# Ledger of designs, part 36: VHH binders against Dopamine receptor-interacting protein 1 (Dorip1)

Target 1, 310 residues: Dopamine receptor-interacting protein 1 (Dorip1), of Mus musculus (Mouse) (q4kl13)
Amino acid sequence: MKTLFEEIKASIKNNYNQDRSFWRPVLPWGGVFTIKAGRKAVSCTPLYVEIRLKNTCTIDGFLMLLYVILNENESFPRELSLHFGREFVDCFLYLMDTYSFTTVKLLWIWDKMEKQQYKSEVHKASLVIDLFGNEHDNFTKNLENLMSTIQGSYCSNWHCPTRVQEDQQRTISINPPQEIPHGNLIRLAVDELFCSKIELCEERGCGGLREFSQRVFCHGAPPFVVLNMQHWKPEDLAYVPYYLDLSDHKYLLEGATLFNKEEHHYSAAFQIDGHWMHYDGLRNVNLILLNKPPEFLLLSSLVYIRATEK
Below, E stands for the ipSAE of ESMFold2; O stands for the ipSAE of ESMFold2 at other seeds; V2 stands for 0.75 times the mean of E and O plus 0.25 times the DockQ between their complexes.

## First folded at step 20 (VHH; framework vhh_7pa5_2)

Design q3 (from n3 with R98T; at its last look DockQ between E and O 0.60; V2 from the best seeds 0.00; counts 0 for: pae E 4.6 > 2, SAP .676 > .668)
Fold by ESMFold2 at other seeds, look of step 20:
Structure q3 (fold): chain B 310 residues (1-310), chain A 122 residues (1-122)
Amino acid sequence: as target 1 above (310 residues)
Amino acid sequence: QVQLVESGGGMVQPGGSLRLSCAASGFTFSERAMSWVRRAPGKGPEWVSTISKSGGSTDYADSVEGRFTISRDNAKNTLYLQMNSLKPEDTALYYCATDLLYWMDLPYFDKWGQGTQVTVSS
């Protein structure tokens, strides 16, 4: 009855050397799925007998992170089932625990991605799905309503044509501040997005002051959030906070995804029981225990997990 | 340990009937959609029928629709296939399988039985 997560934890627990590799590759880049028997409802023209995946690094790191998150807190599978569906969460865990990694990727592609988010075509009776592209387009934007937020505002000018406004967002994309920074730029950017504020109304001819309410999660504080960091330069990342307050809920740094521009390749780093791991699906040894926290250069995203209220 | 054991196969004349059973153990039967898949000599596997977890939805291959009826008894952990008006082309080894991803229409049969032979001949 040994799950993949239990095997990874056992490898960490018995580690005499900090850079010890997990003995079995997980979520290898790409994949091939052979169709044993088609169902009537799967009618494809032209017909194919296998599905080949390429350039899957745009989802692999996050799939690994999702697996870790679902196993770290007993309540998270139930909570995430409300957003992703119980069948998705149950099948995801089962497929990961049975090392059916290509099928896990197909679960994401088929159930959570739209056709226009990837390239696909049939060649020589193989359906080829190419996930070349952007990690946030292929994964983060497909997190359903998990991270959906809303912020209301009103203008002090009773005659403002747009006196009452609402801003809804499905993802959290934090922009770096423009001026010479003092302190934690990431926390400042989070506060700019979430905290209440008052600023000059941008409606032409209005002249009033617009008051913004605190931004709140539409469906309650989720088990985890993803901060989109793709627009951040290394020099702006002097301080990566291990704690954030989001809409009056405390979140702890769980991991990150990294992007190598020259290779157009994503990798990930994350914590299990306080120990940092690095994942890179292109390597034969693709899950490695680190001897210290990773350097967050070339950052694509930061992943934070909701702190337990005990 | 997951086990799927098919039974009820045999020899029958064209136009005859057979009822196949599949006894399931080692997993929560009521949480899995189930399928019948058959394999004629020299051919690849051919999907026959699928039934949802609750039994509320069924689907059939065109070649058997109207002649075969899939059913399940979740209290007995048993899947059934009633085969009527049998034809020589129905001759095959019949397998029951768990149909894990039926709900999203991805053809993934993760566990299979050993099969039961059905032979339809004059």
Scores: ipSAE 0.420, ipTM 0.778, lowest interface PAE 2.9, mean pLDDT 85
Fold by ESMFold2, look of step 20:
Structure q3 (fold): chain B 310 residues (1-310), chain A 122 residues (1-122)
Amino acid sequence: as target 1 above (310 residues)
Amino acid sequence: QVQLVESGGGMVQPGGSLRLSCAASGFTFSERAMSWVRRAPGKGPEWVSTISKSGGSTDYADSVEGRFTISRDNAKNTLYLQMNSLKPEDTALYYCATDLLYWMDLPYFDKWGQGTQVTVSS
């Protein structure tokens, strides 16, 4: 009864040639699902409905990453169930481990996406679902309240019309610095978002100083976080930090998603036991072991996992 | 390994009754929604009924509502289908199945038994 994760780990452990591929394809791009014995038929005769998935690369890399994350620590399935729902996590793992990959994608689409987030149309008795677009809209924004944070602030001007504010974010949004300092720009941007600070009040005519408290996670430090990097230029990414401190918790680089503009296609890279793998659902051999960490010049997202405490 | 074994089928006259049973093993029965699915001669699979993991919610195809009753005994790992007022069109091979994605309304029956034959004729 060997899980897919155990098979991948065994492949890594026993490799004699570097850049060796995993022998079984995982999460191939797209998919076809045949609906049999539909529950909502007016008559008892079964409906033959085919669901065709297109342009699924906007979720495939993250689905692979989620699978890896759920297997990184025995407590993570329970912790993530508090955010995603117990049924989702249990079914996701089961479907991945039974190689039911099109069904895994349907689980995400039906349970975690709103219909406005994707295009769909009926075409010759097939429901065609097209996930063309942005992976952050199709995946990261649907992570429920996993990464929700809050930061309070107070203006020193007693007459400020917005003297007391609370800023709540559902995702971790960081921007490249306007000036080009030396060093780790990503860590600097994260610190700007999370650390306490004092700055000039942005309210027009106010002139006061606004004091920000430390930003904290609304529901405790999550097992993983995602940084949206789509607006970061390659020149801003001289260093990708191995770790980050977020709200007094250490997070370690687990992986990334990559975007190839010429192909308009997403792929992913991630670590298992310190070994980097590359995943690309469009390739016949779609999961390979890398000899070294990937280049992050085509970076779409960074994924960090919470370190074990101590 | 998962095993689902249906029983209780047979021949019955129109208007008669039968009670089907499905013995389950190899998984936590009380944590799975369960369905009955039937296959009539020359036709594809047809969903009949579903029961939630606790037994608190049940659903039926329109063609059997009011005549069939689905139930479960989680202590005995057994699923039941009470079929009353049987009609010739109920003639089929009846399968029990785990309904993995019932909670999100996606008809995905991941494990199936071998089926038990129900024949309604005079």
Scores: ipSAE 0.215, ipTM 0.659, lowest interface PAE 4.6, mean pLDDT 84
ESMFold2 (binder alone), look of step 20: mean pLDDT 80; pTM 0.808

Design q4 (from n1 with S59Y L100M F109Y; at its last look DockQ between E and O 0.77; V2 from the best seeds 0.00; counts 0 for: pae E 5.3 > 2)
Fold by ESMFold2, look of step 20:
Order: sequence, then C-alpha cells, then structure tokens
Structure q4 (fold): chain B 310 residues (1-310), chain A 122 residues (1-122)
Amino acid sequence: as target 1 above (310 residues)
Amino acid sequence: QVQLVESGGGMVQPGGSLRLSCAASGFTFSERAMSWVRRAPGKGPEWVSTISKSGGSTYYADSVEGRFTISRDNAKNTLYLQMNSLKPEDTALYYCARDMLYWMNLPYYDKWGQGTQVTVSS
C-alpha cells in the first residue's frame, strides 16, 4: 500500500502532465470520532459516545507541515522522536497514512495540548472540542522541547543590580524591526534575536554596556523551527528568506501558515520536491499545486528545516 | 500482513474458568499495547482489558476487575486473558485487538481478529 505522501507525490507528477491534482481531502476541517468501546474503570462524568472537533484550522496546517517534514528525510522520524516521543511520531505517521484524520487531531489535542488550551463540553452525548483561537496557543506553544532557546548577557558595571542575566524563550516569536530599514526585514529581526550584540545597559543609572552572547537552542539545533510572525504587516514582507543561519546551522524554507482575518481561518503553503502547494482544510479540493512560489501576503508563521552539511 | 487469532473459548458453567489466547503475527508484538474487547449477543462492543507493551501496566473494566487477568508473552507473540468466576453475562465473542493509543486513554483499535466464543450457562 502507498503512503499518503507517495500518493501526494504521484498526484503532483500527474498534475504536472495536466492529469489531476490531489483529489482526496487531507486533514479536512473538524471531524467526528465515534467511540465503539472504551477503557474506563473510573467513570468520567458526563459520559459521551462520540467526539466532535470544531475550528481545527488552528492546528491543521501545522499537522500537514509536520507530516511533510517527517517524510522529507529517512532520518527525520528518528530525530524528531527525541522531541515528540517515539510513540507520538509512529502513531502520527500511521494515522496520516491510513486517512484517520480525526484521530490524528485527537492525538495532538490529548498528547500535546493541555486542557486549558482548548474548550470542551459534552452536548447530547457528544464531547465537543472547539479549537477556536490561534496557532500559537493550539500548536507552537507545545513545541518547547524543540524550540527553546537561551541567551546570556552581562553588564560591564560591577554594581549593576542585574549584572548577569539569562533570557530563555520557549518558542520563537520575531517582531518587525522598530527602525524601518530597507532590505530583508525578516533576516534582520532573526539576527537581532540570535546574534551576539553589545548595547547600553537598560538599568537607569547604571551606565554600563551589556554584552549578549549568541542565542542557542537549549536541546540542540532542531530538525525544524517555527517562526511566529503574527505581528508582521503585509508591507513588511517583501522578502521571505529562503535560508537562515540559526545558532551556527543553516535552515531552509519549508513552508508557511497563512491567516485570513475576515474568516478567522488558517491555511498553509509548503513545498514537496521543489513544488509549492497550498493546503486549506475547508476546501473540498484542499491540497492544490501552485504555479509559482507563494508571496506570503497573509503570513502567520514560517517553517524552516535544518540543512545538512553533506 | 497483520494477523490476530484468538483461541481458547468454549462452554463453561457459572463459576468456571477459561484461558483465552491470541497469536499475533505480521508486526513487532512487543512494541504495541494490546486489548481484549467483547461483544455479547445483540449488544455493541465492550472493552474488557488492556496491557502495556512490556506487560508492566494492566487495566480492566469494572465488570471484570478481580476476576480476569490479562498477560502477554512477548517472546511467543501471544496475548492471554485468564477468566475466573465466570458469570452468564460474560457470554460473548471475545476479540484480541491492537491498542494504538492506550497511553492517551483513547480507545483506538486498528487491528483485531475474528474472535473466540465464550458461553457461560448451566
């Protein structure tokens, strides 16, 4: 049996010859899971016989991206198992490859999200889980074992009350530069976060210089990174860099998530074998081959994959 | 090809005992949690018991706890269910199932067999 990834690649090849794009919906918005037999020696109250998922677009794009990333290299499932757990990665791939899309969303919700990150209630014997919100709260916030970074600094003034500091970030959120320079604003913002620097100490009355070391990943350079871009305006996004240097490793653009504010709806764009695709879980034909790289006008997040040196 | 073959069912009087076996092939048995699920005549499936990959953790439905014991032999790729103090309401077709998401307490059984009949009557 062909994996879902192999079917998508075959569809790309056929569409290249003007045959067909991928016709089967992948990760359709929402979903219903019917409980046929359950494990409970301790009763849950209230009882339910099915689970209904609503507003899942806040995770769907990233789940699709994760699936693509895990299939890009034979070693990536093993590497990412160090961060997500082996059981999660094995089950995620199996569920995606068997078209068990509601179940893979439940895997994310119950294995990776905490209860306070989503709303749920039992209504007429259905557990309704509502993922209304944003991609950070529902997905990227749960990537701390992958994304955590730390940057140390020290002030030259011996009497500085905060002479030695450490700044730990659990995920990567970059902000537009305050000074509006011409050029690649995304690269500048990434460098501001990651590169070593020296600046005037912010403690008033201190007068010293604060030296920041290079920001490093707490758990080693991850196989992929997610840059949260939710504070960026479309006019600031003239150039999306196809590569970045992060913590002395080269990272290559894999894809992005996009946000339509009027519909409060997320979609994604990514590449497979150099072919850009758009994914939108609300569409009946929800995986479409693009004729050119996307322009990223509605950017929510950028996703980069670690390059190897060989 | 994944196969799960149950055996050991039969007829027994109330208070009696049976031991069910499930022979597994076509996958790495020691890497998967396993469950027993039963279906009584005219009723839907009912979860009975689950055992972790190593056999170190076991879980039981309230209706069978204290009477049934789940176990596994990973060297022989075999799952067992020891059923003691059997009651007429234990009469059912018993299935061995591969439990993919037991650590999340989500009952997802991706493979199961044809079942073995257990009948408890006077």
Scores: ipSAE 0.192, ipTM 0.662, lowest interface PAE 5.3, mean pLDDT 84
Fold by ESMFold2 at other seeds, look of step 20:
Structure q4 (fold): chain B 310 residues (1-310), chain A 122 residues (1-122)
Amino acid sequence: as target 1 above (310 residues)
Amino acid sequence: QVQLVESGGGMVQPGGSLRLSCAASGFTFSERAMSWVRRAPGKGPEWVSTISKSGGSTYYADSVEGRFTISRDNAKNTLYLQMNSLKPEDTALYYCARDMLYWMNLPYYDKWGQGTQVTVSS
């Protein structure tokens, strides 16, 4: 039996020189899960017999990207299991490959999100889960310790009250440079976060110089990283780098998520064997082979994967 | 290619005992939680019991607590249900099911057997 990934790849080969869609829907927006023979269901108050999901576009694109990434390299399922847990990775792949799309969304919501991150209520024996919001809150912040980094610093003033500091981040947050009007702004912002530097100490009355070490990944270079681009304007995105160096590891552009502000709706674009595809869960035909790379005018996030040899 | 084959059903008098078996193949049995689910005529599926992948944790519906014992032999890829003090209400088709998401308390049974009939005559 062919995996869903193998079927998508076969469709790309069969549709060369044609702008065709994938033959069946993947991760449709929303979903309904009917509860059969539920354990301890009657002890749950209020009772429900089905689960309804709405506004799932805040996770759907990234779930699709995660599936593609897990299939890109034979070692990635094992590596990602160290962060997400073996049961999660195994079930995620199984549910995707058996087209159990509402169930894979429930796996994400209940295994990776905390209850306060979404709205839920029981209405007429249905549990309704509403993922209205943004991709960062509903997906990127829930990647466990995958993208955790640490940067140490010390002040040259031996008497500085905060002489030795450590800064740990669980996500990669970059902001557009304010003093440089043009250039490769994304690389500059990444370097500002990751590279070593020396600055005047901000401790009141200290007067010393603070030396920052290079920022490093707490658990080694992950198979992929996500750059949150929410604070970036379209003019800042004239150049999206094909590759980045992150803490001495090369990363290659795998894909992106896109946000239509007026419709409050997310979609995604990504590569399989150098072919760009677009995914939009609201469309009846929701996975389309593109003739050219997408334009990143509505960019929400960039996704980079680790190159095979460092 | 995943197969679950139940056996051991039959007819017994009230108060009697039966032991159900479920032979599993086509997957790594020791890595999955397993459940027994039953369906009486005119009723929908009813959860009976669940056992963790190691066998260290067991769970029972209130209606069978104290009378039924779930167990597994991971070396033989076999799930068991020992049923004692049987009642007419226990009459049902009993299914062995793979419980994919039991750690999330989501009742998702992705594979089922054909079932084995248990009839308690009274």
Scores: ipSAE 0.315, ipTM 0.726, lowest interface PAE 3.9, mean pLDDT 85
ESMFold2 (binder alone), look of step 20: mean pLDDT 83; pTM 0.834

Design q5 (from p6 with N105E; at its last look DockQ between E and O 0.92; V2 from the best seeds 0.00; counts 0 for: pae O 3.4 > 2, SAP .6682 > .668)
Fold by ESMFold2, look of step 20:
Structure q5 (fold): chain B 310 residues (1-310), chain A 122 residues (1-122)
Amino acid sequence: as target 1 above (310 residues)
Amino acid sequence: QVQLVESGGGMVQPGGSLRLSCAASGFTFSERAMSWVRRAPGKGPEWVSTISKSGGSTDYADSVEGRFTISRDNAKNTLYLQMNSLKPEDTALYYCARDLLYWMELPYFDKWGQGTQVTVSS
C-alpha cells in the first residue's frame, strides 16, 4: 500500500480541479490513545486506561516537517537514525504511514522529551499530558546534538587571558544585524555566525585582534537545520532566502512553522517538489495545497534541508 | 505483509500443561519485542507476557508468573509460551502480538494473530 507521503504527492500531482485539500486529516491537534492491554508499569498506579494529549500544536508542525524531510532523500532515514536512533526513525515512519497519529506524538514525548519538559496528571482514569508552551521547549531543544557546531578563535595578543577559545553551540542561534541594512538579513546573520572573520578582541584590556575560523558541524552537516525566528520582526523578514551556505554545504528552504500570538497556536508550511502546503492541526481539513509560497508574516521557525553534493 | 499465526491450543485438565507457538513472517522478527495477550469469554484483552527482541528480558502478569514461560527462537521466527499448572481461569483465546513500542514502555500492539483457544476444565 502507498505511504502517507506517496498519497500527499499523488494529491499534488492530481490537482486538476480546484480542490486544494488533502483527502485525509493528518496529525490532528491533541489525541486520545486507548490502552487496550496495559503492562504492569503503565496500568497499575494510579490506574488509567487511556492517555489524552492536549495543546500538541507545539510539536505537531515539526513532526509533520520531520516526516516530509525523512521522505525527501533516500539517505536521510539512515543519516537521521545516527542522531535519533534507528528504532525511533523506523517507528516514526511506520506510525505516520499507518495513520497512528496520537501514537506518533507519544513516541516523541516519551522517547525524546524529558519528564520536566511537559505537565502530566491522572484524571478520571486518563493520563492527561499537556504540551502547552513553545516549539523550542517541546521540540527543537531535543535536536541539540543534531545541530551542534564549534568555532575556534585565537587572539593575536600573546598575553590575552583567553587567547585560544572554542565556542560550541548546540543549536543555531542567529541575531538580526545590529544596524539594519536593506537586503538579505538572514543570510548576513548566518554568515556572521559561520564564516571566518577577524574582530577586535572583546576581552577587556586586551586590544588584540581575534581571528575566528569557519564554524563547523560537530557531527557532520545534518540533513536539516532549524533557525528560530520568533524574535525577528516582520520588517526584518522582507526577504527569506531559498538557499543558505552552512559550513560549505548548501541548504534549501524546506519549510517553516508559524505562530499566531492571538490564538497561541502553531501551524506549519512546507514544500514538496516546489509546491507549498499549509498544515494546521486544529482544522478538519488540515493539509492544504497553496497557490503560492506563504508570506511568512507570522514566522516562528525556518527549516532548511541539505542539498545533495555537487 | 505482517502475519502472526498461533498454534498449540487445546483442552486440558486443571494442572496440565500446553505449549503455544506463534509463527511470524513479513518483518524482521529479531528486531521486535513480542507479547502474549489473552481474551477470556466475555472479558476484554489481558496482557500475559512480553519478551524483548533478544530474549534477554521477560515480564509476566501477576496471575501467570511462575507458571508461564515466554521464549523465542529468532532463527525460526517463532514465539513460544509454555503454560504449566493451568487453571480454569486461564481459559481464553491467546494471541501473539508485536509489541512495537516495548523499548519505550508504551503498550502498543500494532499487529495481532487470530489467536489459539486454550480451554482448562474439569
Scores: ipSAE 0.514, ipTM 0.820, lowest interface PAE 2.1, mean pLDDT 86
Fold by ESMFold2 at other seeds, look of step 21:
Structure q5 (fold): chain B 310 residues (1-310), chain A 122 residues (1-122)
Amino acid sequence: as target 1 above (310 residues)
Amino acid sequence: QVQLVESGGGMVQPGGSLRLSCAASGFTFSERAMSWVRRAPGKGPEWVSTISKSGGSTDYADSVEGRFTISRDNAKNTLYLQMNSLKPEDTALYYCARDLLYWMELPYFDKWGQGTQVTVSS
C-alpha cells in the first residue's frame, strides 16, 4: 500500500520545478466531519450531526510537520509514542495515510487540547470549533511532556534571598538578544537559554555571582524540538542556523512555520529528501515544491530534528 | 485486506431472540474496539453498542440497553451481539464496525461489514 508520504516523495522525484505541486490537497484549512452514527456522549447533548472546524491554520502546519517527522526515521513513531501515546501515533499516521484530514485535526483537538484552548458552540445542529489564535496556544503548548527543560542556578552569596533556584520551561521560547546584533542571533539566543554560565546576580543588593548549570531536557532529548520565535522581528533576524546543539545533542533544521501578517494566516516549510516544500492549507494547491530554501522573513517557529546515533 | 462479515440475521417474532456474529480478518482484532451499528428502512445509521478491545468495557444505546449484550472472542476474531426481547422497531440492517477512535469518544467507524438483516414482525 502506498502511503501519503510515499506519494509525496514520488511527486518530488518526478519534478524539481518550482511549479510542480502535489496532486491532492493535504490538510485543507478547516473541515467538516459528518456524524453518521453517534454515541450518546457525542451526539445527544447537545445534539449535533456534524462538526465544523474553522481557522485551523494554527495547528495545520505543525500537523503536517509532525507527519513528516514521524516518517523521517524508523524509530521515531516508537519514541514519540512514549510522549503522545501509542494509540494517538498509530491513528494519526493511519488517518493521514487515508486522507481523513478533518479527523486528524479532531484527534489533536480532542486528545491534546484542553477545552479552554479553543472556542466552540453548537448552532443549528452543527458543533463549530474555532481555532483562531496562534500556533503556540493551539499546538506547541501541548508538547510540554516532550520539550520540558530545567536549569538550576545558585548565587555565590549564601545570604542571597534567592540563592538556589530552578527554572523550568514547558516549551522552548527563544527571546531576541537585547544588544546590537553581531553574528548568528538565533544561535546566541539559544546558547543564552541552554549553556552554563556565570553572571552577576540580579537580586537587588546581592552582589554575588550566579552560576547557571546547563539546561537539560526533563524527559531526555526529544526526537524533535520546536523553537517559539514569535517575539522576533523580521528586521532583527539573522540567517536561520542549519544545526543547533541543545543540551549536548545535535539538532538539524527540519522546517519552520511562517506567519502572513496581511492574511493573519500560518503556513509551513520543511524538507523531504533534501527538497524544500511549502504547505499552506488555505490554498487550493497547498503543498508545492520550492526551487530554493524558503524565505524565513516572518518566522513563527523553527523545528529541529535530533540527529540520530551518538 | 480488512474484512468484516456479519451473520445470524433473520426473521423473528416480537419477544424473540437472535445472536449476530461478525468475523473479522485483515487486522489485529484484539487491538481495536468494535461497534454494532444499525440502519432501519429509510433512516440513517444508529449506533447500537460498543465493546473495548479487551472486552472489559461495554456501552449501549438507550433503546437496546438491558435487551442486547455485546461480546467478543479475541482468540476467534469474532464480535457478537445477543439480541433478546426483540421489538418491531429493532428491524434493521445490522453492521459490524471497527471503532477506530473509541478511546477518545469520537464516533469514527473506519471499516464496516456488509450487514445482516434483522426483521421483527408479527
Scores: ipSAE 0.368, ipTM 0.751, lowest interface PAE 3.4, mean pLDDT 84
ESMFold2 (binder alone), look of step 20: mean pLDDT 82; pTM 0.823
ESMFold2 at other seeds, look of step 20: ipSAE 0.353; ipTM 0.750
ESMFold2, look of step 21: ipSAE 0.468; ipTM 0.801
ESMFold2 (binder alone), look of step 21: mean pLDDT 82; pTM 0.823

Design q6 (from p4 with G26R S54K; at its last look DockQ between E and O 0.06; V2 from the best seeds 0.00; counts 0 for: pae E 12.1 > 2, placed apart)
Fold by ESMFold2 at other seeds, look of step 20:
Structure q6 (fold): chain B 310 residues (1-310), chain A 122 residues (1-122)
Amino acid sequence: as target 1 above (310 residues)
Amino acid sequence: QVQLVESGGGMVQPGGSLRLSCAASRFTFSERAMSWVRRAPGKGPEWVSTISKKGGSTDYADSVEGRFTISRDNAKNTLYLQMNSLKPEDTALYYCARDMLEWLDLPYFDKWGQGTQVTVSS
């Protein structure tokens, strides 16, 4: 009965003290973690009293989306535990549910990122971790065990020098078409990557027909997919499909990550109970209802969730 | 997937000793702090001991300090717990755990083994 917008409005109206914050967790940008005095702590290590996180927008939108996805279907925590590890999923949900926001980001940094993906230094008794960069380097690149796909092809010419080929991709990057065909550009580009097809063999002098099999997920159809859209320009983008067919499974648009070029800042948009919301960790109200597409934002990624059988 | 396999549990009389082992695989063992955690009958998890990446720093719960010794062999990807002067209250299922928040002195662990039972009784 109660709409999500009414719940958000009630939370805002009643949020004039700490215990009346949004009843659903929403990540703020950055974060500060105050180090508690530990009994029996060894005193020979770095002298700092807090950890400060900067430029976390490169992971914040996806962490919010991951939380939404894990709550979308009761089977997804178990399925995603096979890819992320059970303890990671359990700890992630616990930390989100208890509003331990900086600690959730530290969980991602410690468990899923490698040291070269970020910079860190001690400054004025604070450990500063800086996640400046892009969402692919800091988040989606770490999803390869979930997103890996493979497509085989063969040429009808028995003597083709590359008669049998395999193409394996570790993540899913959707590139704009080189020409502007009539139709939905995004769906066409997705089909070009995933669908079976027959084309003239590109080997010089071959003259055969190359048959491509359907592209399939190496570890089965995941509960969600992330399409990297960083190469798309606003003028190349006209329509985001609500439905995609990927590897014999139907996927529904769950959300998108967005990039503000002027601010050099990422945000996200996703559905909660049928309502589109814009998440931006830098804003005073981090989660707002969308009545129209956000203006002046570039598409960074699209996130689709596997549809349940009807 | 990351795996932790405990062994070395069993029955022992009060005052006896046991040595637990934990074989780790499919992660860089030498880059992670490791902990022992136990669960006594009818109780929640209790942190027992933690050892730093290189083994140079160790810490113990008050209830076991002076009786238990944590150690590691990074060449064999193995964590150990030497348990001396065992008491009936040490009876528990002992877990090897990868300690993801050791540097914060917080008991959050991202990987657990299946556990090895230690029973101390006459």
Scores: ipSAE 0.000, ipTM 0.199, lowest interface PAE 11.9, mean pLDDT 77
Fold by ESMFold2, look of step 20:
Structure q6 (fold): chain B 310 residues (1-310), chain A 122 residues (1-122)
Amino acid sequence: as target 1 above (310 residues)
Amino acid sequence: QVQLVESGGGMVQPGGSLRLSCAASRFTFSERAMSWVRRAPGKGPEWVSTISKKGGSTDYADSVEGRFTISRDNAKNTLYLQMNSLKPEDTALYYCARDMLEWLDLPYFDKWGQGTQVTVSS
C-alpha cells in the first residue's frame, strides 16, 4: 500500500509529458535588453545602454515552435545542430530554459539574420531594432540548408536547349492548385512539388516531354519542415492533412503560424502533449488552449515534424 | 583547444597596403563571428573590425572605415583584413579574435592569437 506522497510522486512522473507545458517558457512580444555595467570591453563608450525590440511577431511564433520541436525527441538537438550549428542550438535552448526572452530573439537576429534584413537605430540611448515585415523573410529563409531539396528533370527532345535541368530550393513553398475541385488541396500541392511527373516542356519551340524525378532532401530528411502557405485562402483549406510523406519519410503536423491581415500580426498554433494551443505574444495571456478554429486568421505556414521510426 | 594564427604583418610606408590573414582551427569557424583587434605600443586593445559568421555583415571602427576591409573564407577557415592607405597611427600588434558576444553588439573576445606586427613608418 502506497503512501499519499508516493501516489502523488507516481502521478507526477506518469504525467510528465502532460506537465511539460506548465514548465515551458512563453515568449512575450517585443523586449528590452539592458546593457550590463562592468563588462570589460575593447571598444569605446557605448552609444546606448539598452536594446529595444519592436514588431517581433515575425519571429516569435517560429521561435516558440523551434523550442517545442527541439524538445520532441532527444536526438533533434543533435540533428538540428548539423544545420544550425551546435553553439546556436545550445545557446538557444539555454536562453529559452532560463527565460532570457529578449536575448533569445537577439540570438536569432544576429546569428541567423543579416543586418540588412532589419531596421535599427539609436534613439535616446536605446538601440531600437524593428522586425516589421514578413515572417518568412525574417525566419523561414534563414533556416540554413535544413529544408534544401533538389529535383532533376530531362526533356525527351535531344535538341532541347535546356534538356537536363536541376531545380534546387532552400525553402518549401506550395501554392493552391489551379482549376482543381475542392478536396485535399494541400496534399495535391505537396505532391506537385515532390512527386515524379511528366509535363510538356516549357522551352519555347521545343515540343518535347519533360520528365521530373522525385524531389529529395539534399541533406537527408530533416527533423521538421515548414510549408510556406502565403497564397492560400481560408476556403481552400477544407482539409489540413495530419501527416505527409516527404522523401520516403512520414511527417506529422506539429503546428502552424497564422496571420491577421487587418492587424498585420502573426500568431501560432502548436501541440503541447497532444493538445492544440494558441500562442500570441501580443496578448496578456500568451498561451491558451485552442478549443475552436481561430476566426479570421489566414494560414501563413504549416510545420511538420519527422515521425520516429517504428 | 581553439587556435588562431595571424600572419601578413610587416613594415610599410605611410599610404601603403598590407593584407593580414588569420588561420583558425579546433572550432567550427563558420559558426562564429570574427574580429580584428589591435594594440598600439603602450596602449590598451582597440577593436578594429567585425564580420558576421555568414560574411554578409561587416562593421568597422571609425578610425579605419573606408580604408580597411574585413573578409572571411569559411571553406579555408581563414579570416582576412585588407589594410589600405595605412597611417602611422595604424602601427600596432594585430590580433584575430573569436567574437563571443557579437550578437549582443558588445565586444567580448574569448580567444586571441599571438598577433602579427604592423609598423607604418616613414
Scores: ipSAE 0.000, ipTM 0.233, lowest interface PAE 12.1, mean pLDDT 78
ESMFold2 (binder alone), look of step 20: mean pLDDT 79; pTM 0.803

